VHH binders against NAD-dependent protein deacetylase sir-2.4 (sir-2.4). Designs and how they scored, part 25

Target 1, 292 residues: NAD-dependent protein deacetylase sir-2.4 (sir-2.4), of Caenorhabditis elegans (q95q89)
Amino acid sequence: MTSVYESLLSDYPDKGVIGKPEIRDTETEIIEKLRTLYNHFVQAKQTGKPIFVLIGAGVSTGSKLPDFRGKQGVWTLQAEGKHAEGVDFQVARPGVSHKSILALHKAGYIKTIITQNVDGLDRKVGIPVEDLIEVHGNLFLEVCQSCFSEYVREEIVMSVGLCPTGRNCEGNKRTGRSCRGKLRDATLDWDTEISLNHLDRIRKAWKQTSHLLCIGTSLEIIPMGSLPLDAKSKGIKTTTINYQETAHEKIVETAIHADVKLILYSLCNALGVNVDLGDDLPDEVPIPLKIS
Key: E = the ipSAE of ESMFold2; O = the ipSAE of OpenDDE; V2 = 0.75 times the mean of E and O plus 0.25 times the DockQ between their complexes.

## First folded at step 9 (VHH; framework vhh_7qbe_3)

Design p8 (from n3 with W50R; at its last look DockQ between E and O 0.89; V2 from the best seeds 0.69)
Fold by OpenDDE, look of step 9:
Order: C-alpha cells, then structure tokens, then sequence
Structure p8 (fold): chain B 292 residues (1-292), chain A 122 residues (1-122)
C-alpha cells in the first residue's frame, strides 16, 4: 500500500540519509539524560524563556504512521522497493507523545512548536495554532489566498505544492462581505519554499528560547535540520530524542536514543505535569521512568 | 560555527564586470550580498532564497547584477556587470540557517563574511 502522501510528492533525489541503524540507550543512560533535560525544563519555567520544540515523524509513530528515514521509514523502504506500513492519515489519532507535548505546552514549559509533520495531528491534539508552525504544511488544510483563512478538512487535500484546490473561501471580509477568495492546499512539495510568515514566526520564537528540543526527527531537512547548528553558535543547548543518530550528535548536549513517548511521558511525570490521555489512544501508555 | 568566505573582488574599470563568490562552510537557507562604500553605511545589494526561485535586488543594481547560488557547493555568486564608480565598496556575504521574510534587512542575517573589496575606476 502506497502512502497517499508520498504519491502526491514530486520525485526528489535528495531525501537525506536513510536507513541509519537504531540505537537504544540503556535505562540507566536514559534516566541520566532525562535528568539533564528535566533541568532545562525547570530552568525554562524559572526564567520565563520557554523550550523551543521541533518535532518530526517519530512523534507520530505511536499513531501508527511511519517515519520517513527510520529503518521502517517511508523513504528507506521505498529505496528498497518496499512500502511502509501504517494507518491511513484520515484515521490517525494523536498518541501519548502528542498529548505529552500538549500538556507541557499548557503547563508553560513550551511555547512554540514547529512540526515537520503533515499529518495534522499536532493541530488535532489541541495545540493552539498561534503557537504551532506547520513548516512543511498540513495535508488536511486549505488556505485562502485573499484573507488567509484556514480550513481544516476531514479528508486529505489531494494536492501539494500550494496548488489551487478549486474551492473558494467562505469567510467574511472585514466589511462583512464574503471573501470568496481562492483556496490552496497547504502542503509543501520538495521544491516549495517555506512560507515567509512561518519563517518570521520561527525567528521570533527562536530569539526567546532557553533550550532546543528536537523530537523524533532526523534533522536531515533544512532549514529546521540546521537549528542545532544555529543553537550552538548562540550558546543554546540542544536535546534530541530519536532512535537514530543525527548528523548533529557531537554538537548537541544530549542525544537520547529511546522511545519518544517514554521520554516525554516520563518528563511530564517528573515535572508533575498531568497528561490528559483521553479514552481513544492509538498507542499504549508507557510506565514513566523515575528520575529521582 | 558557520563560516563565509568571499572572493573575486578587485580593481575593474567602469563598464567592466566582476564575479564574486561566497563559500559557506555548511548548508544555509537565506543568503545575500551587502556592500559598504567609503563613508557610507552598509547597504543591501541582493539576496536569494534557498531554491533560487526568489531573488531580491537593490534598485541601484537591478539589471546589472545577478545573484545565484549552487547549493551542492554551498556557494553564493554575484555577477556584476556594467560596473560604476558608485559600486566601489567592500562586498559582504551574509547567510542564515533559518530564513526570514525581509531579505533586505542586514539585521536578519546572523552570519557574515569578512568581505571582498571591489574598486571601480573611472
């Protein structure tokens, strides 16, 4: 079964490094690294400078969506003439990882979240759009080119590259008249540049960050993949959470090689942050690690 | 830390041409050229998006200068044609990892080269 998303994208030869081996830290190592991360969160709260969060496909694996560059990732398997397994984007649900991130946001530790995912789960879990930057777009989103109203659809918008969808805006102009602007899809193709609005929002948030946390991302796609480098130059520490070694392994303060949901849920628990898990989780709730 | 190294500057007669290069030590998103003439403030010259699909020029250089980039080589170029005496300046390469909307603002760029001198004689 071919992923709908990959079928919409144009052919692109440079998809980054794929198929890196998975690394798994020992529990002891994880606890030590988690302590370091915990301290950054505590400091963030104390100083009023929030954690800057970048998320990738690893956050949505708990939602039964494949990642892209992992051992069982979409691009990795594609290179082998295989197809990644996963649920349909339309039926995917936020998991423990999403809900943990939301909880940390509500608690004031995290302000701005940049997502490289196009699955719409970050929005769906309840992260406020004013603090969410869908830098690669959203498969379920249409955007008016006149008034910039956003429409979240129940079904995937079957185009990428910011193409007209053929639908019109139903919003009202400031004058009270119907906008009737033309809608476009909101998902980037390989040759589509990130919106200038998103870049400005990112930069604004970046200036106010205390720590960079990269979750479930290989950091292979720029500009977001270069954030650890920029962080280093600015004296900002970086933590990565992923099973795979990133290109920035030597420059980050902490590279946690463990399950994203375990780390995030454990972090919430350690901080005394309640995670509203709800009744419709796609994944199992991990037993949080004790840090102290 | 990102390093930018400019090259290609020199002495040229009015009406002549020069091609500047800037090599970055890594992948960058936004790149641009600025210049500072004698007794003048640093001013925007040209900028280019990551894909090269968007280019920006100062009015004073439009039609004469062309900015381009080779991402595979992490190199930025500035082809300068029909050079004038007023183009005499130190030309600086600027880059940023993240990007921004206003490519003309020097304050948006976090990384700068040491510059290359261009002198246009009458």
Amino acid sequence: as target 1 above (292 residues)
Amino acid sequence: QLQLVESGGGLVQAGGSLRLSCTASGLTYAMGWFRQGPGKEREFVAAISRSGGSTYYADSVKGRFTISRDNAKNTLYLQMNSLKSEDTAVYYCAADYIGFSDYTSPSEYDYWGKGTRVTVSS
Scores: ipSAE 0.720, ipTM 0.878, lowest interface PAE 0.8, mean pLDDT 93
Fold by ESMFold2, look of step 9:
Structure p8 (fold): chain B 292 residues (1-292), chain A 122 residues (1-122)
Amino acid sequence: as target 1 above (292 residues)
Amino acid sequence: QLQLVESGGGLVQAGGSLRLSCTASGLTYAMGWFRQGPGKEREFVAAISRSGGSTYYADSVKGRFTISRDNAKNTLYLQMNSLKSEDTAVYYCAADYIGFSDYTSPSEYDYWGKGTRVTVSS
């Protein structure tokens, strides 16, 4: 289904930098960097200014969905004449990383979570939609063009670019009359602008943040990829967690090159935050690192 | 630090044309033009979305001014035609890394150029 999603997108030649080598921090480097991140989480709780989280495809590789620009990414392997392995979007389940992020949200460290992913896993893990901004959309959503009611589907919606799907809204207007508006997909194409509502919500939440945490993203796509630059101008420190060097490696406070789930789970453990893992995980629970 | 540098201002006769440019030192999402005339408050002129698909104009300039951008060069343009003496002002480029719902409000823009002066003579 990942390749189906790619086939729905229009042609776009500038996909950013792909296939960069992975960097693997040593355990000593990871522990040092994780202590710095831990301190930001403690301060966020104490000051009441939460961590602002941006996630990309690297958060979902534990859910057996490929990323795009990594060694096993869709675009990297296509350039080598290969096909990326992974499960379909329909069967993907939230992994340790998603559940760790939810736990940090429930514990009050994180408020706003922006995802660039269209896989729907941030909703499925239980992040409240009021605190979740699916900035590039969600393949499982249809939205009424008249009343804006959202319809969460079991199967992916087979179009992108905010196009009519051919279905009608089944809701009622506030007057009690049938809405009968036309439904559209909820996923951006390359040329589709981010909705004004999403931009407004992002800007309001951005004003309240103490620290920017970018997880599993190369930071190549704007406007979200420019957040570290805005943070620097405003005295807000940034941490990245990504195997590959990001577009803003030189300006962030801390760039952690390690497994996302190891870092997030270790952080939860260090903070004393219980992660509800359940009994049906797509990935292996890491042994947490001890940072203090 | 995002830097915005305006150019293209000068003296022109009423009815004439000028093209203003604004070069950004980095990638921007929201961009717009504002101006401040003699003895007046800073006012909105025009704004443009990242893709160029949405443009916004003050009523006083509609049909005479055209905003555009070249994202490959990080450059914003304002083509000003049929200039009037009332268009005399310092013109400011404004930008932000993130878009927002109200492009006409100066409080929504965090980054500003130093301005370029346009004088329209009769």
Scores: ipSAE 0.524, ipTM 0.805, lowest interface PAE 1.9, mean pLDDT 87
ESMFold2 (binder alone), look of step 9: mean pLDDT 85; pTM 0.877

## First folded at step 10 (VHH; framework vhh_7qbe_3)

Design q1 (from p4 with S107E; at its last fold request DockQ between E and O 0.89; V2 from the best seeds 0.78)
Fold by ESMFold2, look of step 10:
Structure q1 (fold): chain B 292 residues (1-292), chain A 122 residues (1-122)
Amino acid sequence: as target 1 above (292 residues)
Amino acid sequence: QLQLVESGGGLVQAGGSLRLSCTASGLVYAMGWFRQGPGKEREFVAAISWSGGSTYYADSVKGRFTISRDNAKNTLYLQMNSLKSEDTAVYYCAADYIGFSDYTSPEEYDYWGKGTRVTVSS
């Protein structure tokens, strides 16, 4: 189901730590941790220093895409000789988690959203491209190597590693003449470095933040996985939302081990932020926890 | 707190060689070497990306210095050959967790070692 993306990647022996035990916070623990996170959101609005959000594959499990390193993750199951189940990237749609993140962005709590996911769902849910950094790329995207125009496709682009796709740019140069640059895929392979433009945009947003929120990620992939270390050195508090402990469990202020969509939807409810769920969700709307 | 510890400095005759090491206490994305001579500002020497796929050198050291890193040991190296008296300086290891586009600018690096002194006698 998700095997196309995995088959495009180079062989890479160090996939980080996979298959860690899942942790389930009690409801009492979740409510206390959610109140701490709520207070950071309120403070971010009051001070004008937005929450810095890093998204991983755990945000998209409600869209029926597997994560990578969880108990049912792609790498974990492949190490056991099994395959992960889920829908194809081609048909996946934004779920409650994506829509909750969009709602928090629209309400002004989050400005820049950094996603490690390549599933394109953060664009599809409606996060403006100006506020979205797809740090590992997007499987539905081609980019002109000459003018850097982006082309969003309906189907997965069948290469990774920033390689030519065989199509040409159909735009114009700034002078008005046709560009005819070569298009490339927009998805990093294991050994492909993050674009310098992305790094500069991340650094700019990072300098302005009051709090780091890591959602659905094991924090195993450099450099984004090292953000909690930098936060600690700079006195910036970190919250994680992940079923498994992350690579930085001991240094974060708050590690929430619960369903991502439950936490995000409950947070929106507590903040009075309306989540536009639409009419065709891939997942169930959770009953929000009350934190007052 | 992240710590960067340099080693390998010393006194060497012009034309000689020296290898500097810098061990980081954590995984950092950008790493580089800078140096500061007496009464001068820090100047860029060399930098290397996480994968080693991108290396950068000041014009004054190209062809003589080689930067490398061993991520399994969290260690950055600078092999310095054909040393000249103008290479005399305190050499600093610099690092950053996130990275940036201008590896040559010391203002971009958030973390610094204490330095190791290299003296090249004429």
Scores: ipSAE 0.686, ipTM 0.861, lowest interface PAE 0.9, mean pLDDT 88
Fold by OpenDDE, fold request of step 11:
Formats: structure tokens, C-alpha cells, sequence
Structure q1 (fold): chain B 292 residues (1-292), chain A 122 residues (1-122)
């Protein structure tokens, strides 16, 4: 079954490099790389310059959503005339990775989170919207075209490309009058440019960054995919967490090829950050690696 | 590091045309042209969004200049028609990996070319 999301998107021939081989670091290699990342987090807290986080589909694989460019990814399998397997977006739940990111945010290590995912799980897990930039949109979100009020829906908004949904805004203007604005979907299509508001927020946060952490992303889609290049130019170090080699493998300080949830959860434990896992996890809790 | 290389500058008579090019060493999201004339401050000329869906022009060049880009070639263009003496300047290509809302502000662009000189004779 094709995911609802892919069915909503327009046909687009260039979806980046797909189907790259998976690389898996040894435990010893992971621990060494994790120590490096750990130190960046410690420094971030000491200096007051938070870690800048970019997340991709790899963060949501634990939620039983397929990634896009992995071996079992949506685009990869599509190219083979196959369909990726996964749960419905409507029933997907935040996993260990999401909860770990949230914990690190609450602890003050992370401030701004850019998500390329449209599954709404970043918001759902509890990341404050003021620090969350859904750069590719959110399948569960409607936005007023007049006052820019946001409406989170229980069901997927069945359109992409920032199209009108036919619903009206229920907000009030400062004058006390109802807004009556028209709502649109909040998910980008291939030809839809990123919100200017999002870009400004990204730029503002980027100026205060101590380290770039890219989690579960192939970094194939610009402009977010170019962050490591910009980081390098600015003297900012980059860490990637992904099973696949990225185009920036040679320029990043650390490329961790391991399970996203393992790395994040291990990092939290190493930092003494408690992760509230709750009682309804979609994935198994990994045993954290010891780095000391 | 991102490199921007301008070309196409030269001497042209008033009323003439010139096409500038800027080649980037990689894919960039935001691109624009700025210029600095003799004894003048650097000023905004034109900018273009990633998809080319949005273009911005200084009032002084509207209707005469056209900005375009070819992402497959990582190249930015500026078609300059009906050139005037006041268009004489060094033209600079500017780019940014991330993008921003205000394409007219030079401070938003993190990367700059060395410039190409355009001289319009009367």
C-alpha cells in the first residue's frame, strides 16, 4: 500500500539519490563517535549556545513509518515498482527517538529543531512550536491564510501544496471580529517553496548554534541538505546519524552509522538526561551504550 | 567553501544590452545581484528564489533587467537591457544556502563573488 503522503504528492523525477548501501559501525566505533558528540553537548550547555538539530525520516522509523531513501524507503521501493510498508500516519506515535530529542530540548541542550518530516510526530511528542520548524510541513495541520492561525487536525489533511481546504478560520481579529480567513494545508509539494517565515526562524537560530546535528536524514533535499556546507564555512562542526552515507561524509566531523534511537538514548543517558518514555511506545527501548 | 564567479561584464554603449552570469560551485537556495558604482554604496539590483517563482528588482532596473537561474548548471543570470550610464558599476553575485524573506538586504547573503565590471558609455 502506498502511503497517503506519497499519493498526495505530484510526480517528481528527481528525488535525490536513493537506495544507498547501509553502513553499520561497530559498537567500538559508535562509542568513540558518541563521545565526540557528547562533548559537543556538554560544551553547548556550558556556553549557552545550543545544538542545532535537523531531523529526517530516520527519526520516525521507530514509529513504524518508512523512510524515503533507505533500502526499504518509499522512493527507493517506488523506483522498483514496489511499496514501502508502514503504519498509517494517523495512528503513528512518537518513539524513543522523538522522546529523546524532547528530553534533550527540555534539558537545554537543544533549542531549535528543524524537521523534514510531515508526520506531525515532533509536535505530537511535545516539542514547543516556537522551537519547532516543520520545514516541509505537517499533514495534520491547517493554516489560516489571513491571520496564520494553526489548526492541528486529528485526521490527515488530504492535500499538499498549500492549497485551500475549504474550511474557514475560527480565530478572532484584534478588533474582536472573527477572522473568517480561509484555511490551507500546510504540507509542501515538490514545487512549493519553503515558507519565508520558516527561513527567517532558521536563520535566527543558526546564528546561535554551537553544533549541527543531523538525525535520520540523507541530506538530499535543499536547503536543509546544505546545512553541513554552511556549517563548515562558518566553523561549525557537524554530526550526522544515519545508516547511509551522505554526500557530506567527508566534510562532517562525525558520521555515526547506527540506529538513531540507540544513539540518542545513549546520549541522553550519558548526559544524565531522563527520557520520559511513557507507556505507549511504538518501538523497543534500546540498551544505552556506555561511553565512559 | 562556496565559490561564486561572475562573468559577462564589459564596455557597452548606452541603450545596449549585456548578460551577466554567476556560476556557483554548488547548489544554493537564494541568489541575487548587487552593484557598486563609482563613489556609491553597494546597492540591491535583483534577486531570485530557488524555483525562480519569485523575483525581486530594484526600482531603478525594473523593466530593463531580468534575473533568471539554471539550477542544473548552478548558474545565475542577469539580462541587462536599455543600459544607462548610471548602470555603470561592479556587479556582485550573492548567494545563501538557507534563504531568507528579505532578498533585498545584502546582510542576508553569506557568500559573495569578486564582481564583474560593467561600464556604460554615453
Amino acid sequence: as target 1 above (292 residues)
Amino acid sequence: QLQLVESGGGLVQAGGSLRLSCTASGLVYAMGWFRQGPGKEREFVAAISWSGGSTYYADSVKGRFTISRDNAKNTLYLQMNSLKSEDTAVYYCAADYIGFSDYTSPEEYDYWGKGTRVTVSS
Scores: ipSAE 0.862, ipTM 0.936, lowest interface PAE 0.5, mean pLDDT 94
ESMFold2 (binder alone), look of step 10: mean pLDDT 82; pTM 0.845
OpenDDE, look of step 10: ipSAE 0.852; ipTM 0.936
ESMFold2, fold request of step 11: ipSAE 0.625, 0.627, 0.572; ipTM 0.831, 0.831, 0.814
ESMFold2 (binder alone), fold request of step 11: mean pLDDT 83, 82, 83; pTM 0.850, 0.848, 0.849
OpenDDE, fold request of step 11: ipSAE 0.859, 0.861; ipTM 0.937, 0.937

Design q2 (from p4 with W50Y S107E; at its last fold request DockQ between E and O 0.91; V2 from the best seeds 0.81)
Fold by OpenDDE, fold request of step 11:
Structure q2 (fold): chain B 292 residues (1-292), chain A 122 residues (1-122)
Amino acid sequence: as target 1 above (292 residues)
Amino acid sequence: QLQLVESGGGLVQAGGSLRLSCTASGLVYAMGWFRQGPGKEREFVAAISYSGGSTYYADSVKGRFTISRDNAKNTLYLQMNSLKSEDTAVYYCAADYIGFSDYTSPEEYDYWGKGTRVTVSS
């Protein structure tokens, strides 16, 4: 159940602004905004400066996982004494949105992807780990505290906060000896700080970006939620894709209020990027919008 | 654009105490203090993580200075005790939206205040 994650987290009173009204752009508005985004992608390819991508729970709604702060989000409903609906994390599959992001990455438009999701779908879809920053962690991941080897598990690691799991590392040291390090979970709790390694990777990638694209995120959690502010200061334009208004609505260049998968898939089609959808999609493939 | 405003500087006698404040116009992830004395290069003083769980100090101020922050007020503090003439400097507040591993490196901080002057008299 999707409730497993929330049940593992400690109680935390400040979960950001929840339950914002959903906004839906008209098709005409979407097409216009998508043209703007399209141009950024074209420019990225031409200049060799990739798009910097931040993703949130909205990307995984197509995978039948609830978001957190949406109208039907986990925190929103929790505040109402209700429970969000969704599939079990163990059976969740990458959807059209994930596959579109992957396709754009393979095509060279996107380099670094920061995910705030802990569902492991970004890795599962095939995004290279060297370009993927799971900033809030991964429920399916264990990490060695000695050599930092990563272990992707089939089942959810039933702890958060970077706690020891009781398992040992099976890796080898450079000397050929077994590491024998202790494994920990890889998911942040509310009081757990982001990995310093992740921050450095983010900083490095951030210096080389041409455009900030925030997909399916409310931008309520820092530091990632502050990226649009930093972007503005650096002369980097920002695009958001979300049904809800963000705190940065007035400072971003484009705020697209539409279905994430529709926008991403339409973008891929407009760019001539083939999306390998496979045969086991959890969601329906949208009809891509024509932007020209 | 993020604004950082330092306050609390002034003239103090050696052995005295002073408390500096830095107010940010918004919530930032990484914050720190740097200082530049007369004829000296800017140097690291102290830094603090977002949660306050991690603090960093220059060796020259360890045990005398305490850095803290109040995120609800977007404010960074530096309690300076047992001040020495060598502590005379303009103190600068530095901040960053994203964060980094090396809090002691001024190059990592993208935003800076105008500074507040601290003068320690003998």
Scores: ipSAE 0.870, ipTM 0.940, lowest interface PAE 0.5, mean pLDDT 94
Fold by ESMFold2, fold request of step 11:
Structure q2 (fold): chain B 292 residues (1-292), chain A 122 residues (1-122)
Amino acid sequence: as target 1 above (292 residues)
Amino acid sequence: QLQLVESGGGLVQAGGSLRLSCTASGLVYAMGWFRQGPGKEREFVAAISYSGGSTYYADSVKGRFTISRDNAKNTLYLQMNSLKSEDTAVYYCAADYIGFSDYTSPEEYDYWGKGTRVTVSS
């Protein structure tokens, strides 16, 4: 299904750097780096300037979806003439990482969450749509071209690039008035412009932030991939959580090379934030690290 | 630190042409041109979306100026044709890492070049 998504995209040669070696921090290194991140979360609460969170495909590997540029990623294996393994987007469920992010949001540490993922798991975990920016779109979403009503589907929409899907609007979801406009997919192709509304919302959230937290992303795709450069110019510190070296490894304050769910769950426990794990969990709950 | 370096300014006769360039030292998303004439406030000239699919022009330059960008070189261009005396100004490159809906407002751009002077003689 991840290969299906890649097959819907137009041909685009600049996929950034792929297939970098994985790095694994020692437990001692992780604990030191987690203390630094913990302090930023405490300061965010005290100053009322929330953490700005950017999510990539590495957040969803616990949901058994492959990433793109990792050692077993879709584009890395494609360059080697191979196919990535994973579950169908349609059956993927939010994991420990998504639930930890939701918990941090509910506790007031995170306000706006920007995801580069199209897997729909941030909506499924319960992050409110008004606080979620799916900057590259959502494979489960159709949007009316006339009234802009959103239709969340149980199955992936088999087109990208904001193209008509062949279905019609069933009425304006906002007003209840009749509408028979044509529905389009909601997922960007390589040459599709990011929504101006998304950019304005991102810019507004960015101006309010105390710290940039980049989770499971190589930071190769702009504009989001350039955020650490903007942060540095503005005196905003950046933390990355990624097994591989990111595009901005040398300029960030803290680069954590460890399992995303271990880091996020440990952070929640250190902050005293309850993570509602539920019954339908696709991954193992990690033993949280003690940082104090 | 992001650097924006303009070039291509100079003295040109009325009716002539110039091509301005602006090279960014980082991968920026929004880019545009502004200008400031003698004794005037800084005003919008032109802007372009990252893909190049959307272009925006001040009414005073529409049809005479063409904005373009080369993302491989991270460079913004302004082709200025049919130049008039009122086009005499310092031309500034402006950029932002994220982008926004109002490309015409100078307040939206966080990064600015030092400018390149254009003088149109009679």
Scores: ipSAE 0.690, ipTM 0.864, lowest interface PAE 1.0, mean pLDDT 88
ESMFold2, look of step 10: ipSAE 0.657; ipTM 0.856
ESMFold2 (binder alone), look of step 10: mean pLDDT 84; pTM 0.863
OpenDDE, look of step 10: ipSAE 0.864; ipTM 0.941
ESMFold2, fold request of step 11: ipSAE 0.637, 0.623; ipTM 0.842, 0.826
ESMFold2 (binder alone), fold request of step 11: mean pLDDT 84, 84, 84; pTM 0.863, 0.867, 0.865
OpenDDE, fold request of step 11: ipSAE 0.864, 0.866; ipTM 0.939, 0.939

Design q3 (from p4 with S105N; at its last look DockQ between E and O 0.86; V2 from the best seeds 0.78)
Fold by OpenDDE, look of step 10:
Parts: C-alpha cells; sequence; structure tokens
Structure q3 (fold): chain B 292 residues (1-292), chain A 122 residues (1-122)
C-alpha cells in the first residue's frame, strides 16, 4: 500500500536517519522513568507552567497509521523498495494516545501541542486549535489565502506545498462582503517553510514551559527536532517516548523506550486523570502501569 | 551547546568590499547579522530564512550588503560592498533553533557569536 501522503510529496533525498533499531525498556525501567515524568507533571500543575508537547508519527501508529522512520516506517520501507502498511487517512481515528493527550490537556497539565503529523487526528480528537500547532500542516485542511479561514474536509486535499486547490472561500470579509478568496492546501512540502504564525505561537508557548515532552518522534526534522537542544540550553528538562533512540538520547533527562499509549495512559492513571476512551475496544486499551 | 564563529572582518578602505562568514556548530533555523558601532547600540543588519527564500535588510545596508547561507556547511555569509565609514562595527552572527516572524528583533535570537570587527577607513 502506497501512502497517499508519500505520493503527494516531492522527491527529497534527505529524509533523516531511517530504520534505527527499536529498543524496549524493561517494565522496571519504564516504571522508574515514568515516575520521573509523573513528577514533572505534578510540578507543572503546582507551578502553573504547563508541559510543552511535541508529537510525531509514533502517536498515530496506534491508529494504524505507519510512522516514517521506524522499522516499518514509510521512508524506511521505501528505501527498501517496499510500502508501509496502514489504514487510509480518511478512515483513521484517534487512539488511546491521542485521547490521553487530550485528557492531560483538559486537566491543565498540557497547554501547547505541536504536531508534526499531517493526519489531522490531533484536531479530530478534540484538541483546541488555539493550543494546537500543526507545523507540517494537515492533509484535510484548506485555507483561504485572503481571510485565512480554515476548511476541514472529509477527504484529503490532493496537493501539498500550499498550492491553490481551485476552490474559493465561502466566508465573509470583515466588511461584510463575500471573501471569494482562493483556497490552498495546508500541507508543507519538503521545501516549504513553516508558517511564521506557527513559529511565533511556538516561541510564545516555549517561554512558559516547565518541561518538554517529545512523543513518538525521531526528532530528525528541523526546527522541531532541535527543541531538545534548545531546551537544554534553557535549563528545561526533556522526556522522549519512542522505541528508537534519537540523536538527542544523551542530552535528554529521560528517554522512554516503550509503547506510547501505554506510557501516556499509565501517566493519566497515575495522575488521576480520566481518559475518555469513547468507542475504543477494551482490548485496545493498555493495562496501566503502577508507579506507586 | 551551539557555537557561532564569525570570520572575515578586517580593515578596508571606503568603497571596498568584505565578506563575512559565520559557522554554526549545528543546523539552526533562523540566522542573521547584527552590528555594534562605537558608542552605538547593537543594530539589525540582515537576516535570512531557513530556505533562503526570504531575506531581510536594514535600510542602511540595502543594495550594498547581501546575506546568504549554505545549510550543508552550516554557514552564514554577508557580502558587504561599497563599504562606508558608518559601517565600522563589530559584526555579530545570531541564530535560533526555532525561528520567528520578526527577524529584525535581536531579542528573538537565542544564540550569538563573539563578533568580528570591521573597520572602514575614510
Amino acid sequence: as target 1 above (292 residues)
Amino acid sequence: QLQLVESGGGLVQAGGSLRLSCTASGLVYAMGWFRQGPGKEREFVAAISWSGGSTYYADSVKGRFTISRDNAKNTLYLQMNSLKSEDTAVYYCAADYIGFSDYTNPSEYDYWGKGTRVTVSS
């Protein structure tokens, strides 16, 4: 199965390091590391400085979408002349990981969420857009080039690189006149720069953070991949949750090598944060680890 | 820790040219040049976006200076032509891992070089 997203992107030779071995911590190691993370969340709540969250494709693997640089990732397999398997973007739904992040956000532990994913699941799960920064875009969004109205579509927009889609804006200008602006796609191509608005939002939130939590990301793509380096310079501790070793393994406080949904759900459980599981099947929900 | 090292400064006659370089120890998203003349405050000179698609210049250097970057070499350049006595200053390289919209604001840059001195004689 060829990823539609992959097919829309331009050819780009430098996709970062791919195919790193997966590491799995022991339960004992996970519990110890989770306890450290738990303490950061407790402190965040006490001080009123929220956790800053960076999300990668590893969060959406629970939603049956492939990651990019993992062992079974899109780029990894592509390099081998293979195709990653997964569900269609259109039918993908938020999983326990997304729901856990939402719950932690609602509980006040997390404020700003940066997602590198273009699958739209972060928005779909219900994270408020004012706190969500889709730095690489969203395959399901069109944006008006005149009034910047956003349109969430049921189907993926079949272009990337912020190109016109051929559709017009149906919104009204502040003057009361019909906007009639041209819509564009909302997904970056390899050579497309991140929105300046996004960068400013990131910068603003970054100044107020108590801890950096990187979830399911290889941290190979800048600028977001450099956040751990910046964090260290600013005296901000970093936790990573990823099966693969990242380039920043030696500089982060905690590197958890375990299932993202297990860690996040366990964290919620430990904090007494209720996760609305919705229509998730009981067998899809991990048994939370006990840290006390 | 990110290090920025400037080079290329020196003594030049008015009307002459210099090319400054700044080498970063790692890949950074936003880069720019600032300068501080004698008895003056540090001021914006030029900045460049990640891809190089956007460049920004102070009015005082527009048309004379050209900023560029080589991401493969983690190097920032400033070609300075038609130099004037007023261009005499210590030139500083500035960088940021994340980026921002206002490239002219020094407070947005989290990392700075030690500077290279440019002296333009009349």
Scores: ipSAE 0.870, ipTM 0.942, lowest interface PAE 0.5, mean pLDDT 93
Fold by ESMFold2, look of step 10:
Structure q3 (fold): chain B 292 residues (1-292), chain A 122 residues (1-122)
Amino acid sequence: as target 1 above (292 residues)
Amino acid sequence: QLQLVESGGGLVQAGGSLRLSCTASGLVYAMGWFRQGPGKEREFVAAISWSGGSTYYADSVKGRFTISRDNAKNTLYLQMNSLKSEDTAVYYCAADYIGFSDYTNPSEYDYWGKGTRVTVSS
């Protein structure tokens, strides 16, 4: 239902840089870069300053959802007059990458996880909402405009831009009276401002961070795309995992150009972190790389 | 490091006008103006949201000052009208890459300009 999501968005001419060539690091390059990332994870545990994680659409390609700016991405194919291939959002399931991120969170290496994705897979995999910031929203979510209670739906909500859905809040006030609030969608349109609550949560978590890890994102959209610049000014090192060159390739410590699930799963293996893969994987489990 | 460069300060008579500018060396999300008068603590003047749709003003300048931004030029403006001697201060541009809900709190802004001096003569 990627095409349904596209149809809900306003027309917006500036899609950023699209269709960059993929870069594929050699195995030797990947192992060296993964060692550097591994050392940041060990240090984060030792110092008690967790890794700050930013997720883009590249985390969900293993769940058969297209990204936006890759060679088979929604905007890239749209520019060619084509339609991106993928499954319905309602059918999509968390993959190896999501499960690896959850495992790293459970093991205490990661605290705050920020996703630019609206696919709801970070909630579905089991990342606690308290540690998850869906900065562009969630297609499966309605929010009461009065009490701000969240309602997770099985089907996508068919609007974007924080618009009323036509449904009512089912909660109660402390007096026992019904809330009577109207529900809205929870997904930003192109020009919808990010929630001030989200920005405050991001800022608070950002101040406690030892390392920035950007996974499957081109870093084209602000404010999240500017995080590596802020990190550099503050002496915080950044790792990116992305097939394409990102907007900040020249300033990050480590740019890993490889399959996201291979890197994350290998990292978990190297750290001795078990990944609970479950029964319903949409993708194949990679053979982990040995870095020691 | 992000650079913030203020300009437009100077000497004006009470009742006059000045326009301050602040150019950022990169795109920033939150921007605002603060000032520090002689013998006084730094105080909030005005701030503006990324979209430009929300503006915030200290009560002492409301109705006289107008904040605006041009994101294509990475530039913040402060139009100061009906200036009073109490407006005499060094005016500082402040910014942050991430943003926050309390634009009036100087501790939220990680990046600061060197300031531009405004002197309002009686």
Scores: ipSAE 0.624, ipTM 0.828, lowest interface PAE 1.2, mean pLDDT 88
ESMFold2 (binder alone), look of step 10: mean pLDDT 82; pTM 0.844

